# Miniprotein binders against q53ft3: the designs that were tried, part 47

Target 1, 195 residues: q53ft3
Amino acid sequence: MFGCLVAGRLVQTAAQQVAEDKFVFDLPDYESINHVVVFMLGTIPFPEGMGGSVYFSYPDSNGMPVWQLLGFVTNGKPSAIFKISGLKSGEGSQHPFGAMNIVRTPSVAQIGISVELLDSMAQQTPVGNAAVSSVDSFTQFTQKMLDNFYNFASSFAVSQAQMTPSPSEMFIPANVVLKWYENFQRRLAQNPLFW

## First folded at step 5 (miniprotein)

Design mWd3
Fold by ESMFold2-Fast, scan of step 5:
Structure mWd3 (fold): chain B 195 residues (1-195), chain A 94 residues (1-94)
Amino acid sequence: as target 1 above (195 residues)
Amino acid sequence: SKVRIRVEVRHPDGRTVEYEFEVESIREAIRFAWQLAIELYKEGAKEVRIEIRVDSEERMERYAEWIILAFEIAGAKEVRVEVRDGKLIIRIRF
């Protein structure tokens, strides 16, 4: 019913059911994750009056899971982007002789989805700044994702002078990528929510 | 080794156009996704359906990841993914 996407990793489309109305995705090496996308699969809607509450869990300093409400997905909003970097556990001070401890506990976080009544979801407050909803944060996130995509796509550009013609391959000149990127940035600056 | 990708595009004027491609590597898939996203952004497409037929679940997931990222960056408002009968189906709305 749900999918979970992290840039640079395989998309997950098979959540583990932990209850009739609860689903979980594992996020190994979560310290390297800044954003997570959660979305609904196919055309199977939630039952009338129902939606999904999205939670994030990470191990605290005692190794115990800490669940935080990130936001919601519904039939009217079937995908959502969440910033989780600000929610990760971190201590402001280091232990004396902390450099002597070189053993690290494996870090695996989880995304949880609970199917709930829309009325119940309306009574809940997501953790601040987890959802990319403010204009400034949304603009920064979008530009970072766009920069990542542009840089990666450009890394595969090939000079036409070096190419053997191949009708089975799709090619795009780096100049066209740059023009599209500039146009997208201009539109984003004028209206950060245009997409 | 070859992956078949079928794309159906619905335009603002109501017409539907179909494309079919074959790619042999993830790099070709990335180039294809980028090219498609740019062309559809320029054309003002409303809805896109992508169907991928592969022999490996791992390859389906990698192709889905890059296609989803390309269309989300291009401004898609909704992306839905379904796996059915050994096929990956991605539905996109701008």
Scores: ipSAE 0.000, ipTM 0.131, lowest interface PAE 10.8, mean pLDDT 63

Design mWd4
Fold by ESMFold2-Fast, scan of step 5:
Structure mWd4 (fold): chain B 195 residues (1-195), chain A 94 residues (1-94)
Amino acid sequence: as target 1 above (195 residues)
Amino acid sequence: SKVRIRVEVRHPDGRTVEYEFEVESIREAIRFAWQLAIELYKEGAKEVRIEIRVDSEEKMELIAEFIIRAFELAGAKEVRVEVRDGKLIIRIRF
């Protein structure tokens, strides 16, 4: 199954199954939401060759759902963050400022997950490249730096341990962590925007 | 304000990895915790122990809340928090 999180709200882990391959989370008061995170729970993987397409839906002025593809989750990438600000007001009204004067009830949006073949997912294009645009430059930098640091430090520790396939404790030398930290702090101090 | 974070990670294959970080802002600590949680979830971590030392006691709880949220987001099944001798200790299980 799947989980859905909005910052400052309780995590949802009980999606409503609306079809054998389709799951939905309700997002009340969606006007206050900027980002949504969708992730897989670690208990049930997708069947081989399958993944999940993630959609966002909100009620238009007529109460009809407007669905948009945000991106994907897979066994290899079981979590994704999406920026939905700018997607909440889809097709406009007849007047340029009509949406500003329209009173709507209810104010509940939905996240939909459709279990699909990976081949089918590869042929689809998310609206507005939401997955890429949902990560700010600092978050991307931090993740890349953590990935680079972990890969480098782990490789170094394994090389020094010389015991790759054996169950044992793996230690990263303190000097490697300290050197990485000092470099990060130095660069940040020189230019706070370097991230 | 200065924030120091120590993380000990235990993986399914029995390996234990230790990290130590020091950052200059709460914003940095929060984003760091969020990315670390996602990364550890992807790596299949079983247990994570975090020790936080902050130069401001008032900011310690805020940082703890964000780290708890980050690990909940990453799929943690259990998150325990303990405050002892001016240090915040968070233990997470996947």
Scores: ipSAE 0.000, ipTM 0.145, lowest interface PAE 14.7, mean pLDDT 62
Fold by OpenDDE base, second read of step 6:
Structure mWd4 (fold): chain B 195 residues (1-195), chain A 94 residues (1-94)
Amino acid sequence: as target 1 above (195 residues)
Amino acid sequence: SKVRIRVEVRHPDGRTVEYEFEVESIREAIRFAWQLAIELYKEGAKEVRIEIRVDSEEKMELIAEFIIRAFELAGAKEVRVEVRDGKLIIRIRF
């Protein structure tokens, strides 16, 4: 029903069902995570009038779980991006996972999805700064994607003197990649929706 | 508009794994496609096929060009992009 994506990690499509209406993803090494994407797989929609409240849990200084409401996913909004890096020192809120004995490992955070009535969800207030605006999310994502691409491409960069003849391959000068990157960044800064 | 992404992954052992998910926009779809493809490559995938449903043909061409360039520059052996039946089909061979 749900998927979870962290940049630089494999997509998780198998949530642990901890209750009939509750699903959990484990996030190892959560301290290195800035953003999490939660999405519907599209195989099973929410029942009519229902959606998913998305919570984040991390261990506090005492090793106790701190749960915070990040936001929501619905049939109308089947994906959301959440910033979790700034929440790691926050206070916990009321959450539907408190009564559940979820096995916890140090350095592992959790994303919890609770299937709830839309009317109930509308009365809840997510923690501040967790929901990333579509524009900001896109800009941050695009920047990370560009950086990843640049880093990947540059790792294969060789000088002309170091090139092994490969007549079946075409070579692109590294400066062309850099110019493209710079132009893309400029366009993105001017209009995040340019493309 | 909701965008459905379908990903087929061919592993070296001949197994094919399929992922399907929905996102809010084509931008998110491209993001997912990129991240998935890179991670799948790191995990030893040989071929990745990504389908993105797009309602606007004009946007598909721009997106296609961007994707091709991005994956080619990322060292993919082969990147093929096809627009068929309102879907952007990306095939990446690593």
Scores: ipSAE 0.019, ipTM 0.252, lowest interface PAE 7.0, mean pLDDT 73

Design mWe1
Fold by OpenDDE base, second read of step 6:
Structure mWe1 (fold): chain B 195 residues (1-195), chain A 94 residues (1-94)
Amino acid sequence: as target 1 above (195 residues)
Amino acid sequence: SKVRIRVEVRHPDGRTVEYEFEVESIEEAIRFAYQLAFELKEEGAKEVRIEIRVDSEERMEEYAEFIIKYFELAGAKEVRVEVRDGKLIIRIRF
């Protein structure tokens, strides 16, 4: 039903079913993981009116599991990317996995998926910065792309006095690039999916 | 319609890892491809090949152009996009 992907690692397609409505993936060496992708395999959809709440668990200083809500997957949103690198510390929220004594090794974190009613999911608040909303990750990627482009283009900037005549070349004022950059950032901020 | 996405990742050590999953739209598939490729780059991937199964070739040229521009701006060394046999094939070299 579910898959879990960590960059540079093999995809996990076999979750441990710990309850009728609960699935767990183990993440060895979790300290090196920045992002996790959770996705539906497409073999079995959620029942009507249900989705999956995605939780992350790491051991606290006492070795006890701390569970945090990362976000959600649904039939309408069958995949999500989560940033977990910043979640190595903090207080756990109420979670559906709390009563489960899942045997852990100290270096292994867990991704838990709880199949829940969509109405109940809507009332839950994911931990900040965990849901790389497809929007935020896209925004971050786009921002890095834009910065890269701007830096690249700016590296070729010359003053009019420094220009060498090249009749075959077109010159674009740097201010045009800057205006484009600013306009793009504004559009991205208004609607990250404007494209 | 459901869109199938296949990702092949070539690692520096010569290993190739393959992933397959489904998303709800081609737009979602493309967005996912961007994010995944970026993360894989940060993890040291040298080459990423992404196949998106498409039911219609409508707007594929528009998507292809956009994808190329996007990854070029992101600092890819090489970006190739092909539409073949009902698939959008994206190859990115970092």
Scores: ipSAE 0.000, ipTM 0.193, lowest interface PAE 13.7, mean pLDDT 73
Fold by ESMFold2-Fast, scan of step 5:
Structure mWe1 (fold): chain B 195 residues (1-195), chain A 94 residues (1-94)
Amino acid sequence: as target 1 above (195 residues)
Amino acid sequence: SKVRIRVEVRHPDGRTVEYEFEVESIEEAIRFAYQLAFELKEEGAKEVRIEIRVDSEERMEEYAEFIIKYFELAGAKEVRVEVRDGKLIIRIRF
């Protein structure tokens, strides 16, 4: 249902479902990551009253997870970019992952997505400075990231006739990536902060 | 503005219990339905019928699709959703 992208790395489209309404992506070597993009795949939209709260978790000095709310994705804003550089080990924000036992390595962070009511999401406050601070820098970065993602994804495009079934691999149809790219460019041109 | 919710629960022992609630929005109704579904499954409910009365049938098909998937993920063996007479009717069998 969701994808996760880090500039310069392989896109992830196979989230681990850890509960009926919760999904997780692993981020190895997170200390070298500045920004993360979370987006919805084009196959299943949220029902109108629902959206996704996006959380970031990293291991503290004792190896314990610290969850922080980064922001949201919705049908109206199906992708969002978050700055995770500069986040410190400290008190985590209120989060719905609770006592879930997710085994992590010390150098691996996670992105968590919790499907929630829009009304509930409106009551939550993302951690400070997770959003991009400059409109011009954000627009330039977003355009470069979008170009990088599209070029990378399109390099794997094959016709339906040439596709060989592989049960262990996930595939994104090239036209879905193209439609996302075109829609995102159109939205960005209208309002750079539509994210 | 107000949304009415009627719930009918059949337990393994054959007992049937009915509840009726009123909330301020469709979002509250959906939240209530999700919370109730998990609670009733934990209590061993075999069948649950939920009726949500709405003032507009617009977008009810989208809610129906999501509700079906949600209850299936919650372990329901069968989920049926219908929109009829200004009501969203959900029938669940665990």
Scores: ipSAE 0.000, ipTM 0.077, lowest interface PAE 23.7, mean pLDDT 63

Design mWe2
Fold by OpenDDE base, second read of step 6:
Structure mWe2 (fold): chain B 195 residues (1-195), chain A 94 residues (1-94)
Amino acid sequence: as target 1 above (195 residues)
Amino acid sequence: SKVRIRVEVRHPDGRTVEYEFEVESIEEAIRFAYQLAFELKEEGAKEVRIEIRVDSEERMERIAEFIIKYFELAGAKEVRVEVRDGKLIIRIRF
C-alpha cells in the first residue's frame, strides 16, 4: 500500500503492518537523513473518506520514542516529501503509535502511517518545519530539475542540415521543449504549489 | 549499458499503444519517460504505464523521487510506482 524513499537509499515497499490501520517503515542511520518521501504504491487506494497521517519517530535522550506528525497522504495527494533533519530535537505530540510496543534500535527512526478519516486529519496540525513547503526551496529544486532537463534535451539538438534521415525515429523540435519550459516556469511563478 | 524503456499508453477512445526504445542511461530513461508522459497527456492520454529495466537498486531510488515529483508537476492525478522483476513500473493517471 505504501512506499518510503530516502535519497541515496533503496526504496522501501514493504511496510510493517503493526495494526489494521497502521504501517511502519524503519529508517536506519536516521541522523544522516534530511528528507523522506512517503507515497502510495497505487495497488490499494484509501477507502472513501480516508487518508494517511504520516508520523516520524526518533529516540530521545532516554531512548524513548518521540513521535511527531509530519503531514498527510491521500488518494488526491498520493505522495509527500518531508524534512526530518530539523525534527531530531523536537518535542513529541499526541500520536496513534504511542501505545504500541515497536521494537527499535537506537540508530533507527521510524515512519508511521495511520489510516484515518479525512475529517479527523483536517483537525491535526503537522510540525511546522516538516513540510518541504518553503516556496523558495521548492522553486529552487524545481528550477534545477527543469534546467537539468532542458540542458539534457538541448544537448541532443541538431540543425536540420545535421539530421541523418531516420524514418523510424520521431524528432521533436527544440522550440517545443523551450515552449514547455517557459510555460512551466510561468505556472511555477504563478503558483509554486500548482501541482 | 543500454536501458530499455517500455511505454503503454491508454487513449480516451480506449486504444492502447505500446512503445519500446533504448537509451544510454537510466537518467536518460527517466527524462525521456517524463517528456513522453507529458506529451502524451497533452495529446489526451488518460493513463500511461512506463517500464524501466533497472540493473541496480540504487538507481531505482533516485528514479522514484524524480518520477513522483515530475509527474505531480505534470498534473498527474495518480502516480503508482512498483518494482517487479528488476523493473521499475510507473503508472500515471491524468
Scores: ipSAE 0.000, ipTM 0.137, lowest interface PAE 13.0, mean pLDDT 73
Fold by ESMFold2-Fast, scan of step 5:
Structure mWe2 (fold): chain B 195 residues (1-195), chain A 94 residues (1-94)
Amino acid sequence: as target 1 above (195 residues)
Amino acid sequence: SKVRIRVEVRHPDGRTVEYEFEVESIEEAIRFAYQLAFELKEEGAKEVRIEIRVDSEERMERIAEFIIKYFELAGAKEVRVEVRDGKLIIRIRF
């Protein structure tokens, strides 16, 4: 029912079902992961009034899972992108006497999806803004650039239509597109965190 | 209305994987396509094909070149955007 995408890795579409309403994806070497995409495959919808709560889990110093709520997927919003690079609460500094450690647990994290009532999901708060801030900022910037292009192109097309007898034959000149590209690059240079 | 998205990913070994999902708007679909393409690029995908069902082909044709520039800036070696049969089709090679 679900898929999971991680940068630098092959996509996973076969979640391990651990309960009637719970599904898990394994994320080995999770310390190298910045973003995770969780999505529904689109073939089977959630039952009415239900959705999926998306959790992230990593092993603590004793190998026990620590679960954090990332967000939700629903029939209305069947995909979500999460930034997890800021969610691990510090890799424990090695104890001054503890360089010998109890055998280290493998660095495998998990994405968990729990099918829950929408009412129950509405009562829960996902982990703080660090989980989505970079992705959200990039998404908002992308939308703003797209909106600005639509507005600019539409304004130009209307002006051209007033001078051209056949409005349906209107087009956007190459120099207008080039100017837009230059503006986009300039804006990116002012915020290099997006690249 | 829901916007339907179909994604086809080809890996360096020649294996192809397909996905389908829905979002609330065309703007959301395009934003998701941008983000997904970046993630797939980092995963080593060789080719990605994204199809978005649209209500206005004429509107999509007007922004096609902007979409191309976006993916070129993301490091794509080749980007093709086509609008046909009620769909916006984005093909990316890394």
Scores: ipSAE 0.000, ipTM 0.148, lowest interface PAE 11.9, mean pLDDT 64

Design mWe3
Fold by ESMFold2-Fast, scan of step 5:
Structure mWe3 (fold): chain B 195 residues (1-195), chain A 94 residues (1-94)
Amino acid sequence: as target 1 above (195 residues)
Amino acid sequence: SKVRIRVEVRHPDGRTVEYEFEVESIEEAIRFAYQLAFELKEEGAKEVRIEIRVDSEERMERYAEWIILAFEIAGAKEVRVEVRDGKLIIRIRF
């Protein structure tokens, strides 16, 4: 249902389902990550009135997860970019003696997606520094480019498909998902970790 | 029009073609570059170089990673972004 991407890394499309409404992606070596992109794969929409709340988690000094709400994805906005570098820099003291000790840097963080009611999501407040700032028009434009990619892929599927004449029932052709996956598969084949 | 865009396209037969376009803003220029790159890909282009004159190199440097991410998500095999000599330079390989 969901994908997670970091520039220069393998795209993840196989989230771990930890509950009927909860999905998790692992982010190894997260200290090197500035931005994370979360997106819907485009073939399975959310049920009416539902959306996805996106959370970020890292292990604290005791190995316990610390979850923070980053933002949301919905059928109307199926992709989002989050800046996580500011969130991890706020952990100035992981040890009781603070300034005397080297902060332990956990190697693995997680992105969590919780499927929730849109009305419930509207009442929640994301961490202010995670979502792309609305004060910069260029940043907003970049998010619109990701939305355009999803819309382009979906629109191309409909226009290229040989469809039966039943306008009330529309399906995104599997071959568009295949073309989209083939683009990622080819870049994965160029990764030394796979071959 | 306030922003000039220079595009250099390499085709499978080795032919290189150059185009120039004008748009009203930097944001429009980058959106145009995004859409144009994929239209050229459908026409058989293998590599596209896009140069956009910018007023603030510092601002563009801050967002280079976002531009790379957007093109990579859209399916480009290789994306390189540089800001130099008052230009935003995007190089895309399909």
Scores: ipSAE 0.013, ipTM 0.273, lowest interface PAE 7.8, mean pLDDT 64

Design mWe4
Fold by ESMFold2-Fast, scan of step 5:
Structure mWe4 (fold): chain B 195 residues (1-195), chain A 94 residues (1-94)
Amino acid sequence: as target 1 above (195 residues)
Amino acid sequence: SKVRIRVEVRHPDGRTVEYEFEVESIEEAIRFAYQLAFELKEEGAKEVRIEIRVDSEEKMELIAEFIIRAFELAGAKEVRVEVRDGKLIIRIRF
């Protein structure tokens, strides 16, 4: 029912169903992730009066999962962008044992989606300033990504056009799209105000 | 709807199937692109041809760029675009 997108990674569309109303995506190497996009695939809508609460889980220094509410997706707002930087275990000096040389095994963070009543969701508050989850925000972010892609792809299209007389044709190799996405991800990671 | 998308899919067994879709917003187009790309990959599609017609050239380009990205993320080996007869044509190979 759901998809999960992280910049520079393959889109996940096969959530693990852990309960009748709960779905999970694994996020390996989560310390490198700033934003996560959660969206509905569009073939199966929520039942009437229902929506999805989106949670983020990371392992604390003891390996125990900490679940935090990021925001919501609904039939009316089927996509949301969440900023998870600052919620990750081991960032900053917020951990009381940060001065100790603690040996950590690599762990996987998770995005969880809980199908809940809209009335129940309306009574909940997402954690801090982490959520930027709205249809408008998603559209703005996507427009910036597309603008960046257009400029990048156009530079290669011009090079291709110089080798062929057909101005209405443009061949974009798959690796060019990947390079654009990697460059955009790097710029986004370096400047939190970029998107 | 302002956008009509026609999709022609060729499977390894030689079968060709055609679909037609309409989307009303950029967000819906984005969701559609992700869903389509991964559904076709899961079905074992070999080649895909997408034709996009829309009431504005700018909107056509935006939707096309997002479809290209979706298929790349789904594992496409080749994505080619061209404009013919006022239509944007995207050819994908898995």
Scores: ipSAE 0.000, ipTM 0.164, lowest interface PAE 11.8, mean pLDDT 64

Design mX11
Fold by ESMFold2-Fast, scan of step 5:
Structure mX11 (fold): chain B 195 residues (1-195), chain A 83 residues (1-83)
Amino acid sequence: as target 1 above (195 residues)
Amino acid sequence: SPIQREFYKLMEEAWELFREALELYEKGDKEEALRLFRKAAELFLKAAELAIKNNDPRSYEEAILYAEYAQLYAERIQRELEK
């Protein structure tokens, strides 16, 4: 349902489902990460009235996970860019993952997505300035990548709906995501300034 | 099912190798990363073969996706080592 991107690394599209409403991406060697992008694959929308709260977690000096709320993704805003380089200190925010007792690898951080009611999400406060507002070369690259993928995925879904009698069950196959990634890489290789 | 358990074991082993290769690559151990990405790709391809035999196209597509990812990293590292 979700994708996760870090600059200089391959996009991840296979979140680990750890509960009915909770999904996790592992981020190895997290100390080198400045920005993380979370986006919906365009295959399965959130149920009506629901969205995803996005959390970041890293192991503290005692090896215990410290969860922080970064922001949200919804059907209306299916992608978000977060700056995490400044968030690797201090206590975690209120989070739904604490009750799960998830044990972590010491050098691996995680992105957690909790599917929650939109009304509940509206009452939550993300940690300070995690959402990216400053435009730099990586932010521009990431935004163009997300726009390219979302437009590709959306156009494919619409085309399939026109041909398939039961559009409510439509999915964008993993192969389509792979083809998008290959095309994006070819474009980048041909013109590094395209992003 | 036994076939599904074997698929998940292959995917888990391949993913562990992939993660280790990624960590080595980011830290500059390119030769070791290359070997592990190639090994991960091989295991993902074995998982894909098992998934198609089990009539599970979704698992097949996921395994192929990760195999392609591992191969892409291996190709990139190979090019870097040749320069």
Scores: ipSAE 0.000, ipTM 0.100, lowest interface PAE 17.5, mean pLDDT 68

Design mX12
Fold by ESMFold2-Fast, scan of step 5:
Structure mX12 (fold): chain B 195 residues (1-195), chain A 83 residues (1-83)
Amino acid sequence: as target 1 above (195 residues)
Amino acid sequence: SPIQREFYKLMEEAWELFREALELYEKGDKEEALRLFRKAAELFLKAAELAIKNNDPELYEYAIRWAELAQEYAEIIQKELEK
């Protein structure tokens, strides 16, 4: 349902589901990250009256997670761009991830998405005054990009299969991407509140 | 409003270039990706200028962040090409 974009890195679309209504993206080497885009993939809308609260988490100097509310994504505003470079020494926000058993690695931050009632989201104040787009045209562009990414990965895997692969060469396992996509589709069909 | 429509027209043109740049970058066409990220940044900055001249600090910040993101991609790619 969600995607995450960081400059110079491949788009992430495989959020880890940590609760029925909670999803996280890992951001390794987060000290180099200035901006994060969170967006809906455009194929599956939120249920009526619901949206996503977007949080950023990093380990503080004591290794304790600090969660900050960045903003929201909704069916009407399905993408948001956040500037996080100034937030890494800030105070934590009120957040729904306090009870989650989420394993964190030093130098790895997280983007968290909590699916919540719009009324509940309206009671919360984001840190950093992040703007949210009301236009879904970027979502259409990202969907096209994701289709092209899958085609590229599949083409690369076929090309590698046509040659004798070197054990020391890097490659992307296109079958893993396809299997993830199929598993996602099956799980979504069984529980539409999953994503 | 006509001003808000012009703002989003600029943003949509910039996002189209940004998307094309992302696809090219992913495929390894770094020189063309760099060119398009720079063009996208220019359009985002024009949108930001329009927003601030019309006293809309929220749209200004939105456009500026997208311009900064496009510029950050361009800087990363430029460094990759220099190696």
Scores: ipSAE 0.419, ipTM 0.797, lowest interface PAE 2.4, mean pLDDT 74

Design mX13
Fold by ESMFold2-Fast, scan of step 5:
Formats: C-alpha cells, structure tokens, sequence
Structure mX13 (fold): chain B 195 residues (1-195), chain A 83 residues (1-83)
C-alpha cells in the first residue's frame, strides 16, 4: 500500500506488515539520512474516514526502539516529506562513555505507518521538527533545496537535449528556472514567513 | 526495450508537468501548481520503479532526484495553502 523513498537509495515499496493496520520499512545506515518521503502507491485508497500516521523509530542505547510521530498521509495528501536529522540524537542524558557504545549499536531505523481513523489522528501531535513546516527549518531546507534544484535542473536540461534530436525541443528553459529561483530566494530574503 | 520506452515516456510526461507547475507557481496559481507537482512526483516515482526493475541505477537516480524535488515543492505549497 505504501512506499518509502530516501534520496540516493532504492525506493522501498514492500513494507513489512506487522499487524492488520501497521506497516514498517527498515532504514539501514539511517545516520546518513536527512529526509524521508512516505507515499501511497496510488491504486488502493484508504477507506473513507481513515488515514495513515507516520512514525520514525531508532534503537536507543539498550537496543530498544524509540518511536516518534512524524506526521500523516491521507487520501487528500497521499505523500509527505519528513526531516529526520536531529531526531536520532536525543534519548535522555548522554555521557562520553555511553557515546562510545553507539559506534557498535545497530544503524537501522524504521518508518512505521499505522492506519487509523482521521478523528483519532487529529488528537495526536507530531514531533515539532519532523515536518518541513517550522520557519527556521523551512528557510534552511528551502535554501539548500533551491541550490540543489537549480544545479540539477541545469544538468538535466543538458541531459534532456542529449535525448532529443533538437535543442529547441528542450522541456525546461534554463532562464525560466533561473527566474523562478531568483524570485523565490528574493521573497524568502525579504520575508522568511512568506512561506 | 518496452520497459525502457515506458521509462522515458513517464520521465517526459512528468517533466512537462513539473515545468508547468513551476510556471503556475510563479504566476501565483498555487493550487494548480500543487496538483501538477503531485502528479509529476507520482510519474517520477513510477519511472524510478521501472528503472529498478530494469537494473538501471543511473535512470533510477535521475527519476528519484526529480521525484524528491517535486515532493519538496508540493510540500512547500501545501504548507502555504494550509494557513
């Protein structure tokens, strides 16, 4: 029913069903992950009145999972992006000798999806930094994303031209991307709350 | 191959939606831009699945990068509209 995507990694579409209403994806080497995308595969919607609560889990110092609510996916919002960097560092007091043990702890985290009533989901509060919605995290994320997007789009435009016989048939005019990028950056610089 | 032709067809369709969404967003049509970014992301992810089945990691990386960017744009616009 669900997919899980991390930049630079193979997309996962085969969640492990651990209960009738619960699904899990494993995230090996999770310390290198900044963002994860969770999405519905698009052919089977949630029943009316239901949605999916998205959780993130990492092993604590005792090897036990520590679950945090990241957010939600629904028929109306069938995909969501979550920032998990920063969620994997805290679990109570941390001492230097304790930190030495984490070098040997499992590096596998999990994304969990629980199918729940929308009314029940409305009663729950996601961790404050997971969704890309806080002003500070949003501004930093947007700056990095725009830089990466512009560079990638320019590279893709060249690659696209190599796939087609005529450069005039390119699907992304570089000047349009550049103008959009500059306008969006300008808006953010003037008002970080411009969204 | 049939899989390779379908991959490029999906990438081309997704790319055109992505481009149109950028233009709509710049003109202030946020709701339509959001719809097209979501549609583009779906097609890029579908293309990525085909690339994996075809053992083509370069095509997979290309499709995933665009899927991720389309998702990022959709999420940013959704946040704007939820106010």
Amino acid sequence: as target 1 above (195 residues)
Amino acid sequence: SPIQREFYKLMEEAWELFREALELYEKGDKEEALRLFRKAAELFLKAAELAIKNNDPKSYEWAIEYAERAQYFAELIQEELEK
Scores: ipSAE 0.000, ipTM 0.081, lowest interface PAE 18.6, mean pLDDT 67

